# VHH binders against Fibroin light chain (FIBL), part 8

Target 1, 244 residues: Fibroin light chain (FIBL), of Bombyx mori (Silk moth) (p21828)
Amino acid sequence: SVTINQYSDNEIPRDIDDGKASSVISRAWDYVDDTDKSIAILNVQEILKDMASQGDYASQASAVAQTAGIIAHLSAGIPGDACAAANVINSYTDGVRSGNFAGFRQSLGPFFGHVGQNLNLINQLVINPGQLRYSVGPALGCAGGGRIYDFEAAWDAILASSDSSFLNEEYCIVKRLYNSRNSQSNNIAAYITAHLLPPVAQVFHQSAGSITDLLRGVGNGNDATGLVANAQRYIAQAASQVHV
Key: E = the ipSAE of ESMFold2; O = the ipSAE of ESMFold2 at other seeds; V2 = 0.75 times the mean of E and O plus 0.25 times the DockQ between their complexes.

## First folded at step 2 (VHH; framework vhh_nb_b201)

Design v_f8 (from n04 with I103F; at its last look DockQ between E and O 0.01; V2 from the best seeds 0.00; counts 0 for: pae O 18.8 > 2, placed apart)
Fold by ESMFold2, look of step 2:
Structure v_f8 (fold): chain B 244 residues (1-244), chain A 122 residues (1-122)
Amino acid sequence: as target 1 above (244 residues)
Amino acid sequence: QVQLQESGGGLVQAGGSLRLSCAASGFTFSSYGMGWYRQAPGKEREFVATISYGGSTYYADSVKGRFTISRDNAKNTVYLQMNSLKPEDTAVYYCAAGTYVYFSESHEYDYWGQGTQVTVSS
C-alpha cells in the first residue's frame, strides 16, 4: 500500500516556549506597529488575534496565514496592488457560477507566487528595515489595481463553507475595507478575501506550520531567509494538490 | 535618481522584426510593473504592452500575436520583441514603470523613458 501524506510536516509547532499562534502573530504585528492603520484594519488585527487563541487548528492556521499577508502588505513604503488576489477571486467565483474551474486553476500559480514574494517582504522588516521604507510593494498590473472583483459572490462562498463565528464578523469589517476610497484598505480586503476562498484556505491549512515558523523567526528579530524558502516550498506543495 | 533608457529602434522593412530594450535604474526593478507605449505624430500616446512584476503580460489588440514583452530582473531590463512589423507600427516607443498599472482607463505609470523611434517602410 502507498501512504500519501496530505499535510505539511511543519504544521503549527507544539513548542511551549514559543507559545500558541496568538503570541506568534502578536510579536509579528509589532514590526508594523508604527504603520498608519485604519480603524477597520485594527479591528481585523484583533479578530485575527482572537482566532489565533482558539483551540482548533483551522482557526489558528487561518489567523496565521491572514496575518502574514496583511503584515507583508503593510511593510513596503510604496504599496503594491492586489491584482493577483482579484484574479483568483474572480476566477474562483466564475468557476462556482459556471462549473468550469480551468481559469481558477490557472490563477493559482501567479497568486501563490505573489504570496511567496510577500513572505520575502516580511523578512525584509528584520534584515533591511531602513531600506524597506523606500521599497515598492509587488504590483502585477490589472484593471482597477485589484479593486474589481465580485466581493459578495466570494463571501457567499466563504460563509457557505464554514461555521466559524469569526467569519461573519470578519465579513462586515472586510466589507468596510472593500468599500473604502483608500487603496491600502482595498488591497487588504482583496488579500483577506482571496486567502479565505475555500480551496485557497485549504492550501494555508496545510502550510500554516511553515508560515508560523517564519513569523516566529521574524518576531524574534532573526534573518528568516531559510524560513521564507521553506514556507514557499510547503505552499507550492499544498497548492499542487488543490481540488475544487 | 530613476532612469529608463530605451534602445533598439530604427528603420526596418514591413514584415521585419526589431527588439526594443529598456534599461532601468534607481528603483527596485523586480517590484515594478513595466510597460511599452507608442506615439505617432499628431496622435495620442497609446498602450502597447505591459508586464507585471510577476511576469503576467497584457497586449493591445493591434499588436497581439506579433509583439512579445518580457523582462530580465537580473539585468533590470524590459524588452519588446516586435515581429511582422507594419507601416502602422511607425511611432516613438516609450518604456514606463509603475506600481499602479491599469490596463483599460488610466496610465498610472510613475516613470517614463525618453523614447526610441521605430520606422517601418513598405
Scores: ipSAE 0.000, ipTM 0.118, lowest interface PAE 18.3, mean pLDDT 79
Fold by ESMFold2 at other seeds, look of step 2:
Structure v_f8 (fold): chain B 244 residues (1-244), chain A 122 residues (1-122)
Amino acid sequence: as target 1 above (244 residues)
Amino acid sequence: QVQLQESGGGLVQAGGSLRLSCAASGFTFSSYGMGWYRQAPGKEREFVATISYGGSTYYADSVKGRFTISRDNAKNTVYLQMNSLKPEDTAVYYCAAGTYVYFSESHEYDYWGQGTQVTVSS
């Protein structure tokens, strides 16, 4: 009775669309040139692909939602701001400290509205790729452009909500994005952090199907205008049902 | 060093039951999906069952309702309960581990055991 280590054959292409979140994410990421990604962004991409390959819906939903947010911020030639994300992060951490989440509940509409605007940029990867480099990402305007928020308090809450090894690895990489001097990296850090706040993650858990459809359409090179509208509607609907 | 050690195989009469175990070491078991495959003489290796790191299960049509895969993360062990065994279940059964649990795709598994023989007499 001897235990023999065998390795599976991994020569089969991983970018074939098979309807699972990992394939959808891989295809969508192919539209973003690797030269537009920092090493930290590449490491997040790999974590999200691994998370999407898990068999459970929650991991897949989280990977899909984060991928959509990141690709949106990478799609514009001139980054927007992260003010909606910073506001929801600070409102949530204030709520955790005080026990009063009224400010957090008020921040959800603007945050998910801004997420919805960002989804429009994802479709531009297909419809208008040559002009995308001249587009400007959505901006709400605030002090610091959304770089001013309690990063560590937010991640304390995120990590306390789950023992996932993916979240621990993600924290380290997102902290590099947070500390970067690059505004696009800072925006991505804020949006990942906001997406992972426990009540926000619940919205994306409920709306992930529509976001998956959007990423599938974009990843396959299809015009996704209707899919963007559908994802925006499902996110808004799920957000209106959240109670804290 | 990764090791997968199957046990619990043997000879059983048709209609009987067996429980296979696969003890794992050398990797973070709770982060891996686990699967069972089997190979009969003169046949290709075929998918039997998988269980994700989170406990979601998938079965080949030929074993649905008769076989149950489960895992015990505290013991780093995956199990295959085989009930209502038929002569066509006769095969070497292999345990596999991988980060991806991608519906019946063997290339999604990084590590394989040496196998345990199951023989079902009529």
Scores: ipSAE 0.000, ipTM 0.112, lowest interface PAE 18.8, mean pLDDT 78
ESMFold2 (binder alone), look of step 2: mean pLDDT 85; pTM 0.870

Design v_i6 (from n04 with V101I; at its last look DockQ between E and O 0.01; V2 from the best seeds 0.00; counts 0 for: pae O 21.5 > 2, placed apart)
Fold by ESMFold2 at other seeds, look of step 2:
Formats: structure tokens, C-alpha cells, sequence
Structure v_i6 (fold): chain B 244 residues (1-244), chain A 122 residues (1-122)
């Protein structure tokens, strides 16, 4: 008997530039109940689905990476903090101002390590959905829990780096999350902002295929333990090549 | 450090059998699909067989009923049992590893071995 996705000559995994990422993302989001999402998070979900439906790889890769970051954060009953995201945002913006990126380079290991740990939570949507509410997400620790960073300087750099038609709309939505009184919304704002910093976005651009495989596995109801490990490995490999 | 090491190739007469092995290290073997591809001189590399991490198998039409792919997760090894060999099976055989089964595309696999020569004489 068959226990995995059936593949044929006309079905190719990891080809996300033909609009197939939108179905992968939609199935993954189905594991997160709409009543557990703020209106602002629902708006982010919709813009990411729209980006995933575009034919270009960059839009699909960005949508996949951001979706994984958001649903990882939403997977635990007590969310982790956004400290790794805030640290990479602040160290990057300090590097842009000063020309010295040593702090930013030092922040990448902890940030991508924490991203990798968050990916384990995505698998829990399949294997432990009813028990996930009792889990505590991973946390780095810092003052403010990751709510203290230079949001506007980060988004200046993000918007300057790309002519994507979606980024200006996304900025407005993410700013609402950043200014929310809700800590879940604030954490999501930090994660999205960190994912879109130009050198960080390049890591996810390079690793998007493995993240897509993970989201497809989760969306299909599969135990994705091996897909998590694979995505973690590709992210770490891409992160090791960052030069700013 | 990822390694895929093929063995078991050689010279065999038509109608004979060979069993290829591919020993893997440096990654979580039980989480990967494994495949065999082959390349004859002057030709493009072609799909032979693949096995998912869950044990589902798929074969090229040209080898169905003659070749059997299997895996042993305790030994981190994938096998290709090749029976009823024909001269057109002569090629370098490559082991491949990836997170999805690829039945027609070789370029999407994450890791490749160096290959083992199989020669079938008439």
C-alpha cells in the first residue's frame, strides 16, 4: 500500500513558481482555527495566500517562509517570546546605521536556531493537536519579550530593498500588529519584520523549497518530523552563507 | 558530512542478477526518500526506482518486474535487487536521497553518490 504523496511524471515537488504554494499554505492554515486569530492576523493570512498564488518564485518563497513563522508561533498554547526576532532587527538596523555588522552576524545563529526550534511546533499541529494548548513555546528571553525594536528603521530597509507590490500593504497590516495591545499580535509583527530583513529574506529564499515540503506534509496530515529536520538543515546551511 | 556510497556493481551475463547497496551517513536516513538512477555513456541520467521514507516503491516501466528497491533503516542502507539483466541495463548506477519521491526528475534530490558501474554482456 501507498503511505506517502503519489508522484508522477507530471507532478514535481519543490516547484513553487507555478502557483501551487497557495494550496500548500491554505492547507497548513486550516490547522489554526480562525477563532484563535486576531483580525490583523487574518489579514496577514490573506495577503500571504495572495502572494503564494503569484507565478514568481520570490513571492511564493516569501509567503511560505512567513506562513511557517506565523503558524509556528501560533502552535503553542503559551506562545514563546519574540526576543530572537527583536535582537536580529535591532542588530541589523544598528549595522545599517554604523556600517559594522558584527553584532548582526552574531545574532543570526541564535535567530535561525530559534526559528528551527519553532518549526518543531508546526509538526505538533498534526501529532498532538488537542494537547498543544498546554505547551509552552520556545523563548530566548529579553526585556519586553521582543516588543522593543526599531520597527520603522527595519521597514525602511525592507521597503527600500524590493519593488514587490505586496510590501507596502503588508507594512500597514504589520504596523497594526506592532501597535496592538495583544502580545500574540506583537510577536507576529516581530517575526514578520525579522523574516523580511533583506539578508534574512535571502536565507528563506534559498530554503523555501524545504519549508514548502514541511508545510505540505503538515497540510496533508503527515507526521513531519523528518521534514522539520530537513528544513532546519537547509536554513542553517543558507544562514552560514550570509555576508553583509 | 553527508556520504552516499554505492557498492555491488560489476560485470554480469545477460539473464543474471546483481544486488546494489547504498550506505548512507551524515543525515537522518529514516526521514528521507531514496532512489536509484542510471546513466549510460552519452545519455542523460534516467530514473530507475525510488522508495519513500514510509516504504512505498515506484519503478521505471523498463525495470518493473525485474528490479526491487528496498531499505533497511537500522543499517542506513538502500538496496536495488536487479534480476533478469539485459545489455541495455548497462550503466553507472547512482544512489540519491531527498525529502520527496521524484519519479521523473533527478535534479531535485538533495544528495547523490559517486556511482557504481554495472555491465551486462550478451
Amino acid sequence: as target 1 above (244 residues)
Amino acid sequence: QVQLQESGGGLVQAGGSLRLSCAASGFTFSSYGMGWYRQAPGKEREFVATISYGGSTYYADSVKGRFTISRDNAKNTVYLQMNSLKPEDTAVYYCAAGTYIYISESHEYDYWGQGTQVTVSS
Scores: ipSAE 0.000, ipTM 0.096, lowest interface PAE 21.5, mean pLDDT 78
Fold by ESMFold2, look of step 2:
Structure v_i6 (fold): chain B 244 residues (1-244), chain A 122 residues (1-122)
Amino acid sequence: as target 1 above (244 residues)
Amino acid sequence: QVQLQESGGGLVQAGGSLRLSCAASGFTFSSYGMGWYRQAPGKEREFVATISYGGSTYYADSVKGRFTISRDNAKNTVYLQMNSLKPEDTAVYYCAAGTYIYISESHEYDYWGQGTQVTVSS
């Protein structure tokens, strides 16, 4: 575990874990049965493998965080909703339009609480696989189940924050997930979009090492309860430092 | 206009090989997943193979080890190499394209070809 001080002028983040982000996410994906992966999910998986293979920390951190979020949504036997993601997306885009981010700051607690619940589901793939078919994914409850958010405004902000060609490709695929009639596809679209909002992406940028450790533990087939708790702690620490 | 045109179908003896092609136009081929489906007389259309825009492949159990899907983004073409053909492979083969192509849900395909007949005799 490495403590990263985002506000230190002298500290440069190291590579996530000796440059092994691509192998970590590949092994984590092996826990998701191929029959649970749509072609759109396969396309996202390929983008994330390519991002994880880049030499820069930001690409690796983004790939790790998105992989964890997607696998979590594929873990529950009964899908949850995307209301926490939709709320943070709408609160952020409202803040961009108005210059007032108070609503966005208030949305972060529920969103990262939901992320923390999802991290528990990832560990359950290993320690309680039989119970997962009866599990219900995390649900906040809202009108539309998390389908109602300003997708295009969010992606305008995401694409404006980076010149990465991976994000342009990802936008096209996520837009098709967003427009799907399948609830699981809609949830994944909302969570990818929320993960990539610039201030949210910075939280995952800061906590990516702990998320990588969790995915490695799960990929090795071991009970990762301590790694889940550690990832939750680092995410909460990074989230407390958000400035918009 | 968007067009998917299959070719390479025909009559072949059991145990033989055949290569199907699907030439695509009117959309950004490299951003789409491509698939092959087939429909035998008296049966429902069934999934055969899919290749993502990034090259990941999936196959129906009935064709694993005998069929190979591939793509050439420079030629806007997807291929289905069919080896060890059996009479039960006789069907009209369709090419499909989309970024939402679910293996089990055909309504997520944006475009379909007209089909090419494959007949396996002996």
Scores: ipSAE 0.000, ipTM 0.155, lowest interface PAE 16.3, mean pLDDT 79
ESMFold2 (binder alone), look of step 2: mean pLDDT 86; pTM 0.874

Design v_r5 (from n04 with G55R; at its last look DockQ between E and O 0.01; V2 from the best seeds 0.00; counts 0 for: pae O 16.6 > 2, placed apart)
Fold by ESMFold2, look of step 2:
Structure v_r5 (fold): chain B 244 residues (1-244), chain A 122 residues (1-122)
Amino acid sequence: as target 1 above (244 residues)
Amino acid sequence: QVQLQESGGGLVQAGGSLRLSCAASGFTFSSYGMGWYRQAPGKEREFVATISYGRSTYYADSVKGRFTISRDNAKNTVYLQMNSLKPEDTAVYYCAAGTYVYISESHEYDYWGQGTQVTVSS
């Protein structure tokens, strides 16, 4: 009794399924259960499971998109960097301060390109599990590896855009990841922060159905190559419609 | 002022059970992840178990299936149920609390208890 439809041009389900997004998320997390995770990452996992169990589409979509990104980062044997995410965060916060969002608009292509590369890593859990130790996460190679961004300004904007109590709790936990000495934790903090910026969150809101299909396919142990391609295509379509 | 107070340690025979408790005060317990670490004589402190604020659990391979971590947010207490104890489980057991915790690295915990001795005889 899932009401999620296949993606189509500008068509996305309004409600994924009350409580079923949490089931999809829980099964997907099983694939990275044996990875070395901080307690802060475990705490984010619990927030996302709680968000996925809400009745509203926006909470479910956010939980699905963030879960996919986190699982992708946990899947790589060698962490990539967070440079695309940091660039989106800084260009967005600069745009909020200045009123000029040209830099933010330019940052979206590289960011969603890296999101797409991360989705390929999720499929590796199924088709090449023994090769994960040799995989390298997406990297752009900026100074600081993506640690240099205005975390507080970004979260001020995120929290101002929503009255969700989940976001207040998530802020505290993601701040711990941001301040970690561990590069995997830092990367996850940057990607969560970038995911939740209001215009970026709209892209994931529109593409959540395709991301849910991908996580379900991986959770069932299926080769999800076609589902990765579908999610990448729908994300690109939604990203082309971003207005600030 | 934050305090973590362990209890429930002692001497037991191999195959026996103990239940450790850690009572917490001075912080919002429900917002923190809790963990147990142990240190045997002459060894480095090692990870035993964690439980997130949302009650997800993770265990060291050496204790999985024998130990169970749980929490009671109403009593601000985390527990470690230790069953089928072995002589190699002999150690001082430490309770830890944090929201900034890397599972395999103890330096990521914000607060630590004083420890409770567990001794398993053959």
Scores: ipSAE 0.000, ipTM 0.209, lowest interface PAE 15.0, mean pLDDT 80
Fold by ESMFold2 at other seeds, look of step 2:
Structure v_r5 (fold): chain B 244 residues (1-244), chain A 122 residues (1-122)
Amino acid sequence: as target 1 above (244 residues)
Amino acid sequence: QVQLQESGGGLVQAGGSLRLSCAASGFTFSSYGMGWYRQAPGKEREFVATISYGRSTYYADSVKGRFTISRDNAKNTVYLQMNSLKPEDTAVYYCAAGTYVYISESHEYDYWGQGTQVTVSS
């Protein structure tokens, strides 16, 4: 069997960036042109800013990780697909229903590999802003974009795992992204949903410090190549501890 | 255990054609992107072609229009059809498997084969 480490047993840092996570993500968001965001994505951005302004680590870590994931996806001028996210979502929800998480464990490598590669794209906001319109996000070629997963089963699991009031509000907005006719919106919904699956969220919760360093570097206009590599390393380390 | 087995290399005259195969096992082939790389003696290994699991393809400029990558998911096999071969195509050709495939030259692959020799004579 595989066992999930309990949150209360883990050593978790007190604050992200000395309590200034909201400022860090606000500066990072400024590098994404508002004309590249749908209205629903702007609403997610505002929820994450509010979540990052809370005084608790869990809210700040979640806001930082989701912000990095969304900005990474928006940093490719031509969106890829959400196949890695859809696979991890479906494998997780199937595992919850059946008790067999082998498929979910197999989906984690591809998903976190995709996440790590997408972090490279965040740095392009600083070093190659003129190239972003022609860059292409990762594509695994699954038809249906970000809609080929059980959205409601995934969110049932997400909401059951936490009593955060922000998750209920976020569910409503992410559902609008999921139901959009726009494939980029569907893909963003899939990646937010995948980021919030309880075992996945724990990986990002543990790696939030390195992700904050990355967003700070980008938000300050710095070449963040080394910070991307560091965030990739911490995500991989945290992912190796997933027990399901 | 993951295995990538290249075959189909050999000696061919300039202007000729050759088809490389790479048989895969030990992973869900239909969920992986596949690529071909080559390495000539004394040179760096260089990118040749990539195909996603959705069959999107990308080629190095030096082989565009001459080489075609394809895959057969029922046989867990990726192919490289090489036409109009030139002496500079002489190299050991390697297949590779990875979970993501990019148009950019920033590639990352999880598994590599042993290689197959292609020699193009004048």
Scores: ipSAE 0.000, ipTM 0.131, lowest interface PAE 16.6, mean pLDDT 78
ESMFold2 (binder alone), look of step 2: mean pLDDT 85; pTM 0.864

## First folded at step 4 (VHH)

Design a01 (from n04 with Y53D G54S T99D S104D H107D; framework vhh_nb_b201)
Fold by ESMFold2-Fast, scan of step 4:
Structure a01 (fold): chain B 244 residues (1-244), chain A 122 residues (1-122)
Amino acid sequence: as target 1 above (244 residues)
Amino acid sequence: QVQLQESGGGLVQAGGSLRLSCAASGFTFSSYGMGWYRQAPGKEREFVATISDSGSTYYADSVKGRFTISRDNAKNTVYLQMNSLKPEDTAVYYCAAGDYVYIDESDEYDYWGQGTQVTVSS
């Protein structure tokens, strides 16, 4: 079985701010035995895959715009994900140029494997072994609360700007970490807020706001390289903030 | 009123054993994590062992293999079985209860007992 019991409490760093958050997430990554099966548990991954797989250009472009925000969020704190994120973006650019998005769709599998594994690992990592109250699954609930007002404002703005709930489960997991009384949960939640949320909010709003321009540009003979370059730049900026 | 009451401490020779008990009242025991901490003369309070509401157990490296923590929800009691005692185990042992299990963060526990003295002679 895949549980936090594979990770000893004294192996979890208490000071995430000293730059060890990436090593904690990477270490926890190694404790998930079945990455492919774990991905099926998270509804946000299923929604994104379904949107990307609908087969028309507009649906693919919409999925990419939403995915850019998620990529920026998750890549900021996750060791080794930069290559998976870059592959998704590069495969999309190749698809725009060639008219063939098969490579883009194929690149989503490995990336969402990383997404699902990291969401599972965050949930498992910060919960003391035997405390499965925060298990990732279909019945994820969000506790009420407002102790971290800036965090709630940022995520509420992201949710309010979209008819899609693709970030809802991720938001609920992080919010539950903030409502936890566990010190490791509080440290990880603070790290995620400080390093992941601001890049996600910026990239999401810019991607969502520019999707019409992207579609118009393609129709006028323009390519998507500007949007892709911006997404890559925000991922790089997020990574630099994590490692300073 | 919430209360935690330790018992079972005493004087024992090196290599001997003791069983500590902590009787709890005034809260829903089965929903709380329970822990044992100790404080030796002139030292800070240190973690010994903890048990979650589901029965998962954790131990300080210095006591692994020698001490066993357990709980009896029907009796609202947590136990610490101490085997192969060493002079270095001499301390006042405290029982703690919290909504969560905490290691090295004694201030996070909601309730504490009065403590029981354990003295290990050479």
Scores: ipSAE 0.000, ipTM 0.107, lowest interface PAE 19.0, mean pLDDT 52

Design a02 (from n04 with S31D S56D Y100W I103L S104E; framework vhh_nb_b201)
Fold by ESMFold2-Fast, scan of step 4:
Structure a02 (fold): chain B 244 residues (1-244), chain A 122 residues (1-122)
Amino acid sequence: as target 1 above (244 residues)
Amino acid sequence: QVQLQESGGGLVQAGGSLRLSCAASGFTFSDYGMGWYRQAPGKEREFVATISYGGDTYYADSVKGRFTISRDNAKNTVYLQMNSLKPEDTAVYYCAAGTWVYLEESHEYDYWGQGTQVTVSS
């Protein structure tokens, strides 16, 4: 039910080029198993069509891989370790496949007092993606400490296959602003979110919203029949978006 | 297994210099960003400087132009060169390691050292 190393450490390229970016994309895609990806990528196709105007299909694939990595980071926000977070997600996915959500409900036990806080955190990141740099830590595996890629590497991965000189220039500006920022500069975060991170912010926003909707539906006390109907719809939508 | 050990602290006169070292063990040092924080008596812990795994450096405004952070991946060590020290620099200095590129916030660090005292007399 749970994949202990799904959120484990990857070897992040320090110099980004086509070959290294491809390996980062592949590892980001492997951080979340196929079933979690099917849940997580709801409505991503429309965002990717907007991003496709800025690049080719490889850029779309990069955005999808990055979305999976960001979802893995958000899972790390649940109290406990990455394996506990992965168990909640995988148990929900198992419920979709089997029609049995008893395991999913049991997996929420360790988070009994905190599931609402996690929903609020995800909602805050949807509303204010600029919080990404402060609110999302790396996911860790249970069998040993692991890391996933950081925010700068994620930006580099998105840009690596893009044919857009605009995105390269925006990245340099973002890096310079972050390097010069003060710890209390909300204006810099707001500026970056509004003007310099639209592709990353949009992909993040959409994937976080999809997960938030799934968790809120369950949290409202829906029975297994309603959960199955919602989950099947989400899986069908996500499957249709995998190949854009 | 993970350990960060600071050294190089001490007592110096205003205008003097010190170099702090932080020796790391138990993790793949070259994949981590490293930072320095300080805490003066009765105050909150504050950011001093950070260096990413890619070599980018960031400094608090209060130390810009006076302090230099650097790293030696072959020695698994991060350094803080402190020049033109002032009494206001008196604090316990802490070394920290984390995986995020923007390491100026204390909550971004995974590991912390035990600290080394720096005292600057007038």
Scores: ipSAE 0.000, ipTM 0.121, lowest interface PAE 17.7, mean pLDDT 51

Design a03 (from n04 with Y58W V101I I103F S104D E105T; framework vhh_nb_b201)
Fold by ESMFold2-Fast, scan of step 4:
Structure a03 (fold): chain B 244 residues (1-244), chain A 122 residues (1-122)
Amino acid sequence: as target 1 above (244 residues)
Amino acid sequence: QVQLQESGGGLVQAGGSLRLSCAASGFTFSSYGMGWYRQAPGKEREFVATISYGGSTWYADSVKGRFTISRDNAKNTVYLQMNSLKPEDTAVYYCAAGTYIYFDTSHEYDYWGQGTQVTVSS
């Protein structure tokens, strides 16, 4: 596990106006294009097929991580489909942990439409005990718990793959957003966390600008225009590159 | 005070039907996936049915064609309509809510009800 440098809560900015920031973040979510959502769902199907063709857990774990990064682009505007994609990821990790893939088989129904295809996919998987877990539900509008378990593990992975030491400091700010009483703040924290996970992390570090730029607008509540522009840029850049 | 409260359980003869209800309070119901699980005496808890916040449904093979899960977001309630009941359906039925829908790993749901007993006589 990676050692995380943490600030006390007293060292984290406290001038966040959740009401004001929430409305700005909500407008940013509205810019997720319907065609992008459709392409993301299609890519989930293809990644699951590719995962079944791999002969080892590490390759399958990478495919699952990539799938989670892709569906983090989906907003609360795609009910069922977005949650179905998240369920496939969680059911897969549950199967690896328990050795029972019945749930994973059932979660594939919406994507393949055939029981035979679901069984064939499972039969092609190499079962290797391991743990790959992270939550994109809040980022997709499937709000709920499970955040704290996935959050710590996710940030261990982010920091292990990080090219920049400043992410140790950003951890506490994202954690505050993740634990916020405001669901939109929770959603943006989960969105940031999911997009910093490999393989998506490389795209954001190279093209979307720093996580600090996005968080600045939330932290002080003064840059509503900048926050919307930064969120839109992150969504557009991830969509254009994760699908490639 | 997040609560999931099951109701509608009871004793029924084989071939009969029951409708279970799960009333949710203390959270934004419409944003959560909902599931039904059951645990028979001396057995592990098993998946029965689940419904996404968008209304997509999934069923265990043992109940497909007999059970129907549905939800009413205006009433913060999820339902399980159980038809053609068999003695093998005898179990305590649990309602669950979570960000993700889990089919055979109950530990990952955020909230659980206390359960309602269903007994099917031969």
Scores: ipSAE 0.000, ipTM 0.123, lowest interface PAE 17.4, mean pLDDT 55

Design a04 (from n04 with Y53A S56Y Y102E I103Y S104D; framework vhh_nb_b201)
Fold by ESMFold2-Fast, scan of step 4:
Structure a04 (fold): chain B 244 residues (1-244), chain A 122 residues (1-122)
Amino acid sequence: as target 1 above (244 residues)
Amino acid sequence: QVQLQESGGGLVQAGGSLRLSCAASGFTFSSYGMGWYRQAPGKEREFVATISAGGYTYYADSVKGRFTISRDNAKNTVYLQMNSLKPEDTAVYYCAAGTYVEYDESHEYDYWGQGTQVTVSS
């Protein structure tokens, strides 16, 4: 059986709250090193200015681009690709005008650039998967596991949208970590760092916990104090469990 | 501080209906998946229904077609409309909030309410 991805263009989320998305993403920057922030801010500020000038549809693509940029920065110690981010925004705007989002979907892969297909999993999880409509094959099964709809939908969308070499075993392990994410022994970010996103720089291990917080943060909009506290807690948990 | 407060429980005759409400505060409600779970005397906690942040709904087989979950993001409230109630529906009903929808195991939710008692007489 073949997993296929047939997003309906009219079913792609178009009305994300600009103030909420920008606020949450800004809060996510609070726990990033100040030196790295100075570089990343140049790219994020340009994206935010473009969001402000283009209206509702551009703001959703920009939120995705900003989140991917932060994750890439934390994962590899390098700011997100500003050119690739602009392409995501432009292709989303073109999709709105034409009613064809194939170009938008295609732009997401290059946006994750040098860190490859594994970041597409994280990106799909931060896009509101409950609002995305698509046709996928049967979800990967895990013995004895319950169903987690939004996680399964995002995972299936990634398999359908990319040439992923993820195995059923990897899917089941990550799914179990999502079920047990509050347990120190089942840290999602630490597992993703160790197995799906091999460490490129020491900062990846140190920031692994914040990846989970960023997934929660996109569109979440918890009090800034709470987001920062959660990020620090996850980073501490990930650091205590990572042995790569 | 985060709080979930259930209401609307009570005593009802078999075949009757009740509407449960869960008022949430202290977090961005519209970004969370919300769920209802129940625990009957001497039994383990059981999944009832969930609604994702995007509005997708899922139900346990035992309640499908009789119960409807819905949410009002303007009021930070999730609802459970319970129709055609049976004595087997007697339980304490709990509201839960989480960033990822979970159908089965409930302890992974970020927040839980204190519960509201529903009693269905034969």
Scores: ipSAE 0.000, ipTM 0.121, lowest interface PAE 17.3, mean pLDDT 51

